# Miniprotein binders against q53ft3, part 32

Target 1, 195 residues: q53ft3
Amino acid sequence: MFGCLVAGRLVQTAAQQVAEDKFVFDLPDYESINHVVVFMLGTIPFPEGMGGSVYFSYPDSNGMPVWQLLGFVTNGKPSAIFKISGLKSGEGSQHPFGAMNIVRTPSVAQIGISVELLDSMAQQTPVGNAAVSSVDSFTQFTQKMLDNFYNFASSFAVSQAQMTPSPSEMFIPANVVLKWYENFQRRLAQNPLFW

## First folded at step 5 (miniprotein)

Design m47
Fold by ESMFold2-Fast, scan of step 5:
Structure m47 (fold): chain B 195 residues (1-195), chain A 104 residues (1-104)
Amino acid sequence: as target 1 above (195 residues)
Amino acid sequence: SPIQREFLKLMEEAWEYMLEARELFQEALELYEKGDKEEALRLFRKAAELYQKAAELFLKAAELAIKNNDPKSYKQAIYYAERAMRYAEFAQKYAELIQRELEK
């Protein structure tokens, strides 16, 4: 149903279903994460009048999970990008994952998606400055990411093609992909808006 | 007491329906993702029926608890009755969605 993307990591498309209406993605080494993209895969839409509330959870100083509302995804806005860096522990917040006995490790955060009625979602307030984009911004980010990859790979592939026996054939070595990934990851970590 | 034993029996029976419905709901969602809409529809409908049966049993348990002046048990039973009704609604809405997709 859902996908979760962190820059420089493999996309996750297999959420853990912890209840009929609740889905979770694990985020290992969460302290290095600035932005998370949550999106619908397009295979299963939400039923009429429903959408998804997106939550972020991390272990507090006592190892207790703290859930914070980041924003929403709906059939009309099936993707969103969230800034999770700098979020602090909150107290006394209500959230649909409060009754869940979810096992956590100290270095692992989670993205939670709760399927809710749109009317209920409209009454909820996300944490400030967490939602930084809409589906349009996700599309723009994806296009820039692909453009960056294409330009990097093409530049290197031209040099590599000069070394092949047949100039009509183009081959891109696996190490070119790895180098692009590392460079993109490093740049994004330094400035999340460089893209 | 006999009334507390009956309460626990109702709660246990309701939970058996909840667990059966959950298995069907999860299987239906996986089938829907794989594009097996007909089978997914069948399982969502079955799940909805079982969640509804669970809700009815939780509500009976709640009535028993309130008659027994047990507010803690009442709150517990009502909590799960509401969850079962919510899950029945989700299963029904997914079934309606798939039915409409199959009619296109």
Scores: ipSAE 0.282, ipTM 0.713, lowest interface PAE 3.9, mean pLDDT 76

Design m48
Fold by ESMFold2-Fast, scan of step 5:
Structure m48 (fold): chain B 195 residues (1-195), chain A 104 residues (1-104)
Amino acid sequence: as target 1 above (195 residues)
Amino acid sequence: SPIQREFLKLMEEAWEYMLEARELFQEALELYEKGDKEEALRLFRKAAELYQKAAELFLKAAELAIKNNDPKSYKQAIYYAERAMKYAEFAQKYAELIQRELEK
């Protein structure tokens, strides 16, 4: 039903369903994440009068999850970009040995999606600085994601002379990816919110 | 208490319907995602029926808790009755959505 995207990482399209109305994506190494995109796949729309509330969770100093409401996705607004850099484990104090002994252990945060009635969602208050509402910030983020995808996809381009035949492998012509990239950039320049 | 024993039996029966309905609901979403709308519709309708049965049993348990002047058991039964009714509504709304899609 839902997808979750982080710059430089594989897109997640298989949320863990933890209840009838609740879906979770794991975000390992979340301290390196600045933005997350949550979106509907388009395969299953929300029924009339329903939508999704988007939450972010990180472990506190005791390992207990702390949940914060980031925003919403609906049939009318099926994708949202959230800045989570300000919501991570808090500001660490500076230590004399901080720079010398900092070994970051991978930690897992979560994106949660709660399916709710729209009337119920209208009464909820998101964290004020999580949603990316600035057109400039959105455009910069979207351009970076677009560049990342194109670079990732094109890095797998192989000339016909270098191909190892495999009947089970799928191939996408590099020129098709380039054409998509150019078309997306053109549309983004005309209207950053076109998708 | 005989009333408390009957309360627990109703709660257990209701919970079994809840678990069965949950499995059908989740399977229905997976089938819908794969494009099997007819089978998804069937399972959402079945899930709605089972959630409704669970709700009815939780409500009967709540009535027994009232008769037994047991506010703790009443609150527990009402909590699960409300959850069952919510999930029955969701299953019904998904079924209505799929039925409308199949009409075109």
Scores: ipSAE 0.513, ipTM 0.822, lowest interface PAE 2.2, mean pLDDT 77

Design m49
Fold by OpenDDE base, second read of step 6:
Structure m49 (fold): chain B 195 residues (1-195), chain A 104 residues (1-104)
Amino acid sequence: as target 1 above (195 residues)
Amino acid sequence: SPIQREFLKLMEEAWEYMLEARELFQEALELYEKGDKEEALRLFRKAAELYQKAAELFLKAAELAIKNNDPKSYKQAIYYAERAMLYAEFAQKYAELIQRELEK
């Protein structure tokens, strides 16, 4: 239902469903994370009148989780980019994950998505400056990533005739894809907004 | 005490419904994602029914806790009752969503 993307890391598409209405992504080495993208996979929509409140959790000085509301995802806004680097010193508010026994490891932060009524979500106030962009920014990111991949990979494309007796299709060597990925990840890690 | 025994019995029975409903709910989501809408719909409806049963039992347990002047047990029962009601509504909303999709 949900995906999570951290700059320089593999996309996560398998959230831990800790409750019927609660989904959690683990973020190891959270101190190095500046931005997180949360998005709907498009396989399962929210029911009518419902959306997702997106929370960030980090351990406090006592190792207890501090949850902060980052923002929202909805069927109409199926993705959002959040800046989390500046949130690590904030105070926690009431959060929907407090009663849940979520296994926590030191140095691992979490992104939590709580499926809630839209009316209830409208009464909540995200932490300041957490929301970087709307659906448009994520769309642009995705498009730029795809364009970048296409442009890079296509330059190394070989015809099937060069690889096999059948000349019908073009192929891209797996190592080219890997090189692109590594370069893209490096750039993304350096500047999440490099596109 | 007899009241405490009855409380625990209700909580246990309610929890059994919660567990069963959760399994159905999760399976329903997976089926829905795979495109098996008819079976997903059936399971969401069943899950909703089970959550409602759980909620009713938790509420009964909460009433017993009040009678027994046990605020801790009351809070616990109410907490689970609220969750059960929420999940029932959630399951119903998915069922409604799928039903509408099947009608198109």
Scores: ipSAE 0.459, ipTM 0.788, lowest interface PAE 0.9, mean pLDDT 81
Fold by ESMFold2-Fast, scan of step 5:
Structure m49 (fold): chain B 195 residues (1-195), chain A 104 residues (1-104)
Amino acid sequence: as target 1 above (195 residues)
Amino acid sequence: SPIQREFLKLMEEAWEYMLEARELFQEALELYEKGDKEEALRLFRKAAELYQKAAELFLKAAELAIKNNDPKSYKQAIYYAERAMLYAEFAQKYAELIQRELEK
């Protein structure tokens, strides 16, 4: 039903369903993450009067999850971009052994989606530091991704045609797709602000 | 006490229906995503039925708890009755959505 996208990482489209109304995506090595995109796949809409509340959790000092409401997704607004960097509890905190650069073992954060009645969602307030984007902003991001793909693929296809004067039928462009994906992900990791 | 034993039995029976309904609900959602709308519809309807049965048993347990002047057990039973009713509503709403899609 849902997808989760982090710059420089493989897109996740298979959430773990932990209850009838609860879906979770794992975010390993979350301290390197600045933004998360949550979106509906478009295969299943919400029934009338329902939507999804999007939460972020990270382990506290005792290893217990701390949940924070980031925002919402609905049929009318099926995608949202959230800034989670400001929600990491370790940022700006001082401790006696700071000079020793004590490194925490890799921890897993989670994105949670709770399917709720729209009336219930209207009574909830997202955390103030989580940036939310409109569906228009996500559409622009997606269009830029598609534009980059077509430009990359067309360039490669011309080069391939020049090397192979008589291209055979049934050629699968999997290598072109893989090369585009790797190149785009690498560039997003280097410059995640290029929407 | 005999009332406490009957309360626990009702809660256990209700949870058996809840767990069966949850399994069917999750399977229905997966089938819907795969495009098997007819089977998903059947399972959402069955899940709704089982959630309603669970709710009835939780409500019966709540009635026993209030009779036994046990507000803590009453609150617990009511909480799960409300959850069961909410899940039944979700299952019904998904079934209605799929039914409309199949009619087009």
Scores: ipSAE 0.559, ipTM 0.829, lowest interface PAE 1.8, mean pLDDT 76

Design m50
Fold by ESMFold2-Fast, scan of step 5:
Structure m50 (fold): chain B 195 residues (1-195), chain A 104 residues (1-104)
Amino acid sequence: as target 1 above (195 residues)
Amino acid sequence: SPIQREFLKLMEEAWEYMLEARELFQEALELYEKGDKEEALRLFRKAAELYQKAAELFLKAAELAIKNNDPKSYKQAIYYAERAMIYAEFAQKYAELIQRELEK
């Protein structure tokens, strides 16, 4: 349902489902991460009246997770960029993950997504400095993300000589990926907030 | 005590419905992502039914805990009854979404 992206890393599209309404992505080496994008894959929209609350957790000095609310994703805003640098010193927020037995590694941070009713989400306040407030910062990150996607997709590009006929595998021509990337950059330049 | 044993039986039966509903709910999400909307719809509806049955049993356990003057067990049973009701609502909302998509 969801995807998680960090500039310079492979995109994650397979969240660990830890409950009917709760999904988790692992973020190894989180100290090197400044921004994280959380987005909906577009295959399953939220039902009317529902959305996702996005949380960030890191291990404290005792190895216990500290959960903080970063923000939300909805059908109307299916992608959000969050600044997580500096949140280690932030205040913890009320969170729905406290009662859950989530397997974690002490050196790994996590992104958690809780599917909730929009009315419930409206009553919650994200921690300060989590949402990206600068349009320039958002544009720069989005461009880096597009570069990451293009590089990732292009790494799977294969010459005809190396293509193995496989009815179960789909291959996309590299020029189609390039055209999509160029179109996305053009759209971003016209409206930095379209995404 | 006999009343405590009955409470535990109700909680156990409720949890069996919760686990079965969870498996169906998760399978329904996977089918929906794969584009098998008709089968996903069927499983979301079945999951909703089983979550509702779980909620009813948790509520019966809560009533039994009140009669036994056991507020701790009451709070536990009510908590899970509420979770089951929320999951039933989610399953119903996903089913409604899929039904609307199929009607296009």
Scores: ipSAE 0.416, ipTM 0.789, lowest interface PAE 2.8, mean pLDDT 78

Design m51
Fold by ESMFold2-Fast, scan of step 5:
Structure m51 (fold): chain B 195 residues (1-195), chain A 104 residues (1-104)
Amino acid sequence: as target 1 above (195 residues)
Amino acid sequence: SPIQREFLKLMEEAWEYMLEARELFQEALELYEKGDKEEALRLFRKAAELYQKAAELFLKAAELAIKNNDPKSYKQAIYYAERAMMYAEFAQKYAELIQRELEK
């Protein structure tokens, strides 16, 4: 359903499904990460009236996860880029992942996606300026990531066995990736903030 | 007590439906992603049915907890009843989406 991309790393397209409505991507060595992109693969759209809330989690000084709401993805806005460097610590316990006792290791952060009703999402406020707000900076970053993602995706078949505690493999049709790339690039050229 | 034993039995039966529904829901998403829409539709519909059964049993457990003056058990049963109803709605919405795609 979802993909997660960090510049300079292999794209992740197989989230760990920790509940019917909750998906997690692990981000090892997160202190070296400045930006993360979360996007829909286009294979499964959200049903009408639903979307995804995107959270970021890192271990605090005691090793306890600290969840922060970064933003949202929807059928109308199927990708989002977030700046995670410099996020403030100690953000609240209002997150939907609180009851799940998700175990973490030092230096491994997580992206969490919670599938929710749009009405519920409208009541939430993302932390600070996690979403990239500069149009020029966003356009340049997004174009470079789009190019890098397509090049990586088209260059070889990737096994995702090493990406989760329970290894899994999934293959995406090449034409789905190509169509996503072309449609995203076209829409980005028309309006850098369409997503 | 007899009431506590009946409460636990209802919660256990509800959880059996929840776990079976979760497995079907996750399998349905995997099949949908692979393009097996007809089978995904069938499993989402079955998952919705099982989540609804779980919700009914959690609600019966909640009624029993009220009669037994046990607010902690009531709160727990209501919490899971609401989650089961939410997941039933999600499964129904995914089924509706797939049905529309198959009709195009």
Scores: ipSAE 0.509, ipTM 0.817, lowest interface PAE 2.2, mean pLDDT 78

Design m52
Fold by ESMFold2-Fast, scan of step 5:
Structure m52 (fold): chain B 195 residues (1-195), chain A 104 residues (1-104)
Amino acid sequence: as target 1 above (195 residues)
Amino acid sequence: SPIQREFLKLMEEAWEYMLEARELFQEALELYEKGDKEEALRLFRKAAELYQKAAELFLKAAELAIKNNDPKSYKQAIYYAERAMQYAEFAQKYAELIQRELEK
């Protein structure tokens, strides 16, 4: 149903379903992650009146999970970009009580998606700095993705697509998708702020 | 106590329906994702039925807990009855969505 994308990593398209309405993606080495993209695959929509609440969880200094609401995904807005760098250990410095550790052990964070009624979602308040959803920046990101994918697909049309012609079907070789993904990762790694 | 044993029996029966419904619901989502809409529709409808049966049993357990002046058990049974009803509605909404897709 869902996909999760982080710069410099393989895209995840197989969420762990932990309940009828709950889906989870693991994010190892989350300290190196600045942004996460959550999107619907387009094969199964939300039922009418429902959407997905997107949460971020990381282990506290005591090992207890801390969940924070990042934002939402709906049939009308099937993808969203979230900045999680401000939600990690650095945010603790703003509070009177901070955790101090001499030795750090690697931890795994999670992205959680909860399928909920739109009316219920409207009453929830996301963390203010999590969503990177200025219309302009998201439009630029989307256009970059589309343009990059189109360029890669076009570059292989003369060879691979010719091998599997069909009147009603278009086939894209798996390597074209892989090449596009690798280039996308490289660009995100260079300029995560401007996708 | 006899009432406490009957309460636990109802809760166990309700959970048997819940677990069976969950398996069908997850199978239905996988089939829908793969494009097998007819089979997904059948399983979503069956899951909805089983969630409804679970809810009925949780409600009966809640009624028994009230009679036994056990607010903790009552609260637990009502919580799961409401959860089962929500899951039944969720399965029903997916069934309705698929039914509309098949009619187009």
Scores: ipSAE 0.330, ipTM 0.736, lowest interface PAE 3.7, mean pLDDT 75

Design m53
Fold by ESMFold2-Fast, scan of step 5:
Structure m53 (fold): chain B 195 residues (1-195), chain A 104 residues (1-104)
Amino acid sequence: as target 1 above (195 residues)
Amino acid sequence: SPIQREFLKLMEEAWEYMLEARELFQEALELYEKGDKEEALRLFRKAAELYQKAAELFLKAAELAIKNNDPKSYKQAIYYAERAMYYAEFAQKYAELIQRELEK
């Protein structure tokens, strides 16, 4: 259903389904992450009247998860960019003792997606300033995302002579990826909201 | 107590249906993702039936708890009955979505 993207990392498209209506992506080394993109793959839409609430979870000083609502994705708005670098909790509000306040769990955060009724979602308030509101900033981030994807895909290009016979592998011509990239970039330059 | 044993048996049977329904629901999503819409539709409908059956058994357990003046067991059974009904509706909504896609 969903994908999760961080600039400079491999896109994740295989969420762990932890309940009928709940999906999770792991974000290792989350302290180095400024933004995450959550998007629908387009293979399965939400049922009518439903959408996805997007949550961010990080381990607190005791290693316990803390969940925060970032925003929403819907059939009408199937992707969203969230700033998570400002979502630190309680560095000054926790205990004053112990110079070493080490999180015992690995530095792994999670993105959670909960499929919910749109009416229920309307009653919820996301954490302030998590969603990227600036069109200019959104366009810049999108360009970086496109560049990262194209560079990554191109790094695996091989000549026909180097291909091994494998009926289980799917291949696409590198030129098709390049054409898609150029077309998307051109359309984005003309109208950053075209997608 | 015979009523307590009947309560536990109903709760266990309900949970077996919940787990089977979850497995079918998961398989239905995987089939939908792969484009096998007709089989996904069949499994979402079957999952909804099993969630509904689980809800009925949880409600029967709640009835026994009321009869035995056990409010703790009653609250537990009602909680899971509501959860099962919610998942049945969720599975039905996916089935309706696929049905509409197939009719186009």
Scores: ipSAE 0.356, ipTM 0.752, lowest interface PAE 3.5, mean pLDDT 76

Design m54
Fold by ESMFold2-Fast, scan of step 5:
Structure m54 (fold): chain B 195 residues (1-195), chain A 104 residues (1-104)
Amino acid sequence: as target 1 above (195 residues)
Amino acid sequence: SPIQREFLKLMEEAWEYMLEARELFQEALELYEKGDKEEALRLFRKAAELYQKAAELFLKAAELAIKNNDPKSYKQAIYYAERAMWYAEFAQKYAELIQRELEK
């Protein structure tokens, strides 16, 4: 139903469904992530009157999950870009010397999507500055994403020939990536503020 | 106690319907994605029916708990009854969507 994209990483199209109305994507090495794109695949729509609330979760210093509302996706606005770098501490230290700051192995963060009534969603307030709302910032992100993808694809073409594929790796058909890319370009051409 | 045993029996029976409904709901989503709309419609309707049965059983458990002055069990049963009712509505709305798509 949904897809999740991080620049320089393989797109995820197989969310873990943790309840009938709840979907989760894992984000390993989340400290290196600045932006996340969440989008509908177009395979099935939301039922009338429903949409998806998009949440971000990261482990706090005690390992407990902290969920924050980023924004929404709907049939009318099926994709959104979120800046998450400002939501996590990013530094892991609050004193200049870092003497008492123990850097722990990064845990897995998550993107959660909850299917909700549109009326309920309208009454919720996302965390400030998560959504990317300007055409200029989206254009810059898109250009960087294309550059990262090109570099990744180029390196992958060479490296794959010399390495044995791992069964534990997440794979998606190239056709799905191409279809998403074409749909994304068409949507951007029709309305550059659709994200 | 006999009342506590009956409460647990109702909760367990309700959860059996919840699990069966969940499996049908998941299968219906996969069929819908594959374009098998008619079979997806059938399964969404069946899932909705089973979620409604689960809700009724959770509500019966809640009534039993409140009569037994057990607010903890009452709150638990009501919570799951509400979840079951929401899932029934969700499945029903997908069924309505697919029905409209088939009718054009």
Scores: ipSAE 0.526, ipTM 0.836, lowest interface PAE 2.0, mean pLDDT 76

Design m55
Fold by ESMFold2-Fast, scan of step 5:
Structure m55 (fold): chain B 195 residues (1-195), chain A 104 residues (1-104)
Amino acid sequence: as target 1 above (195 residues)
Amino acid sequence: SPIQREFLKLMEEAWEYMLEARELFQEALELYEKGDKEEALRLFRKAAELYQKAAELFLKAAELAIKNNDPKSYKQAIYYAERAMEWAEFAQKYAELIQRELEK
């Protein structure tokens, strides 16, 4: 239902559903990520009166996930860009054993989407400075997102004629993604904040 | 195979209608929020029509896949036909809501 995009990485369109109302995307090597875009694929709307609360999680020093509310997506505003740099643990923090040989798991953060009542969402306060409201920054990131998505779709097209879709693999023809890209870019040119 | 190529062309055409319908559906929602109910109604009706066309093409692709003994492609096409029909129903419901508001 959802997609997640990080500038410079392949778009993710296959969220892991962990409950009827909860979806998760994994973000490996999250220390290198500054911005994340969360968007609805546009195939199925939220039920009336509902929307999606977008959360960001990274492991704390105890290995437990620390969830922070970044913002929301709704039928009327089906995409949002978030700045996650500065929300990450580790700026100035030191590991207890320093440079000793310690077995470490890779740093993997998560984007979580919780389907909630709009009334409930209106009572929540996202963490400060997570949402990107600057027109210039948003427009630049959106253009990079479109380029990344188009490149992903183009790579998919290489084996198109030989593909046999499986139930576990959602397949969208590359020309469809390209048309979405063209339409989105056209709308951006007319109104950069339509998104 | 030639049949697989025909299947993919039907899927591609169906998805083109899906994306066009989705664009109109989103524009209709924006117009409705701005109070332009007449134009929103027109676009919701157009979106419903295009979603229905997409569903018909997905079903045609599914029929082709089953004749080609390809159950994976069949299931994929049926899945998207069902999604297209759901979206057509949503668009139609919004159109009915707005039509009622305009008649009051």
Scores: ipSAE 0.000, ipTM 0.235, lowest interface PAE 14.4, mean pLDDT 70

Design m56
Fold by ESMFold2-Fast, scan of step 5:
Structure m56 (fold): chain B 195 residues (1-195), chain A 104 residues (1-104)
Amino acid sequence: as target 1 above (195 residues)
Amino acid sequence: SPIQREFLKLMEEAWEYMLEARELFQEALELYEKGDKEEALRLFRKAAELYQKAAELFLKAAELAIKNNDPKSYKQAIYYAERAMERAEFAQKYAELIQRELEK
C-alpha cells in the first residue's frame, strides 16, 4: 500500500503488515537521516472516510520505543515529507560523559502507518516541525541550490568511455559556476516558491 | 596558445547559453503545470533557441580543437554539443505539444 524513501537509499515498497490496519518500515542507521518521504502506491486507495497516520519510533536511552506522530497521508494528499532530525536519539543532548557509554545498540528506527478514520486524525496533533512545510527555509534553499547545480554540472559529465577515457581532466569554468549562482538567486527573488 | 584561449572562450560562452536555457526550460515547466500555456510555449521556444546557440558554439570549439590537433578537446566539445542539441529537441517537443493544445 505504501512506500518509504530516504535520500541516498533504495526505496522501500514492501512494508511489514503487523496488524490489519498497521504497517511498518525499518530505518537502519536513522541518526544519519534528516528527512523521510512516505507515499501511497497507486494500486490500493484508502477506504472512503479513512487515511493514514504516520508515526516515527526510535529507541530511548533504556531501549524502549518512543512513538511520535509525524503527520498524515490521505487519498487527497498521498505523499508527505517529514523532518526527523530533531527527533533522533542524542541530537542536541550530548554530554561530556556520553562518551563513557561503551555499549552500543544498533540504531534502528521505524516508520509506522496506522489506517484511521479521517475524523479521528483531525483531532490529533503531530510533533512540531515534522512536516515539510515547517522545514527551515535556509536548508530548503541550500538543497535546491545544490540540486540545480548538480543537474547543470551533470550535463558536463563524461559518460562515454570510448570518447573521453580521462574524465578527471574535465573542467567547468569558475565564472560559469558564478553565473549559475547569480541566475539561481535572481529566480529565487522573483519566485519565492522556487526553493 | 591563442587557439587554446579561443577554444576556452567559446566553451565558456556556450555554457552561459546552456545555463540560461535550463532556467527558461524549468520556468516553462512550472508555467505549463499551472496552466499558463501561452507563456510556457514562449519560454520553451526561447529555451530551444538558446540550446541551439550553445550547440553552435560547442561545434565551433570542436573545429578549433581539430585545427589544433587536440582530439581530447574535440571529443569534449562534441559531447556537449550533442547534449545541447538533445535539450533543444526536448524543449521543441514540449513547444509542439502546447501549440497543438492551443490550436484546439
Scores: ipSAE 0.000, ipTM 0.125, lowest interface PAE 20.6, mean pLDDT 69

Design m57
Fold by ESMFold2-Fast, scan of step 5:
Structure m57 (fold): chain B 195 residues (1-195), chain A 104 residues (1-104)
Amino acid sequence: as target 1 above (195 residues)
Amino acid sequence: SPIQREFLKLMEEAWEYMLEARELFQEALELYEKGDKEEALRLFRKAAELYQKAAELFLKAAELAIKNNDPKSYKQAIYYAERAMEHAEFAQKYAELIQRELEK
């Protein structure tokens, strides 16, 4: 359902589903990561009134996870860019992952996505240093591009599902769009003036 | 229906050309920055050609959608035909710029 992109690394599209409403991506060597992009693949939308809360987790000095709320993705805003460099260790935001025992190595961080009611999401405050400036030209272009490709992938997938009864035919164009997005995003990260 | 299957086939084929054109366009930009202007010119011209082929296929898909009384698919196909044409124009403008540089 979700993708996770780090500049200079392969895009991850296979989140580990750890509960009916919870998904996790592993981020090895997280100390070298400045930004993380989280986006919906466009094949399965959130149910009406639902969205995804995006969390970042890193191991403390005792190897225990410290979860922080970064922000949200919804059907109306299906992608977000987060700056994880400079996040403080220790104090985390309230999170739904407290009861989960996810085994991790000390150098591996995680992105967690919790599917929640929009009303519940409105009551939560993301950590102050996670969201990137929307006035930055690179961030603006990236957000516009992500929104555009999600809308295309979603619209095409719906049309294919309505017109073709075979489920196997549904994924070919979405994979093609996703691969182009991955390549384009890597180019923008390496050269923000590329356009 | 057979018309619906043909529409999807045309859309898929068009997107294969779009992706190939985009990859060539990006490679051309890298070659241009490295100073390999002749090879960059070749790839920008090839990208423009492939974007034009994509546009033609999107337009054929749009024709099928209107024949099948499907305005949603028609609108989608026309949108991407227009985007493909815009990308072809960008690739052609880069080719023209490089051609002028090589002539001097």
Scores: ipSAE 0.000, ipTM 0.118, lowest interface PAE 17.1, mean pLDDT 70

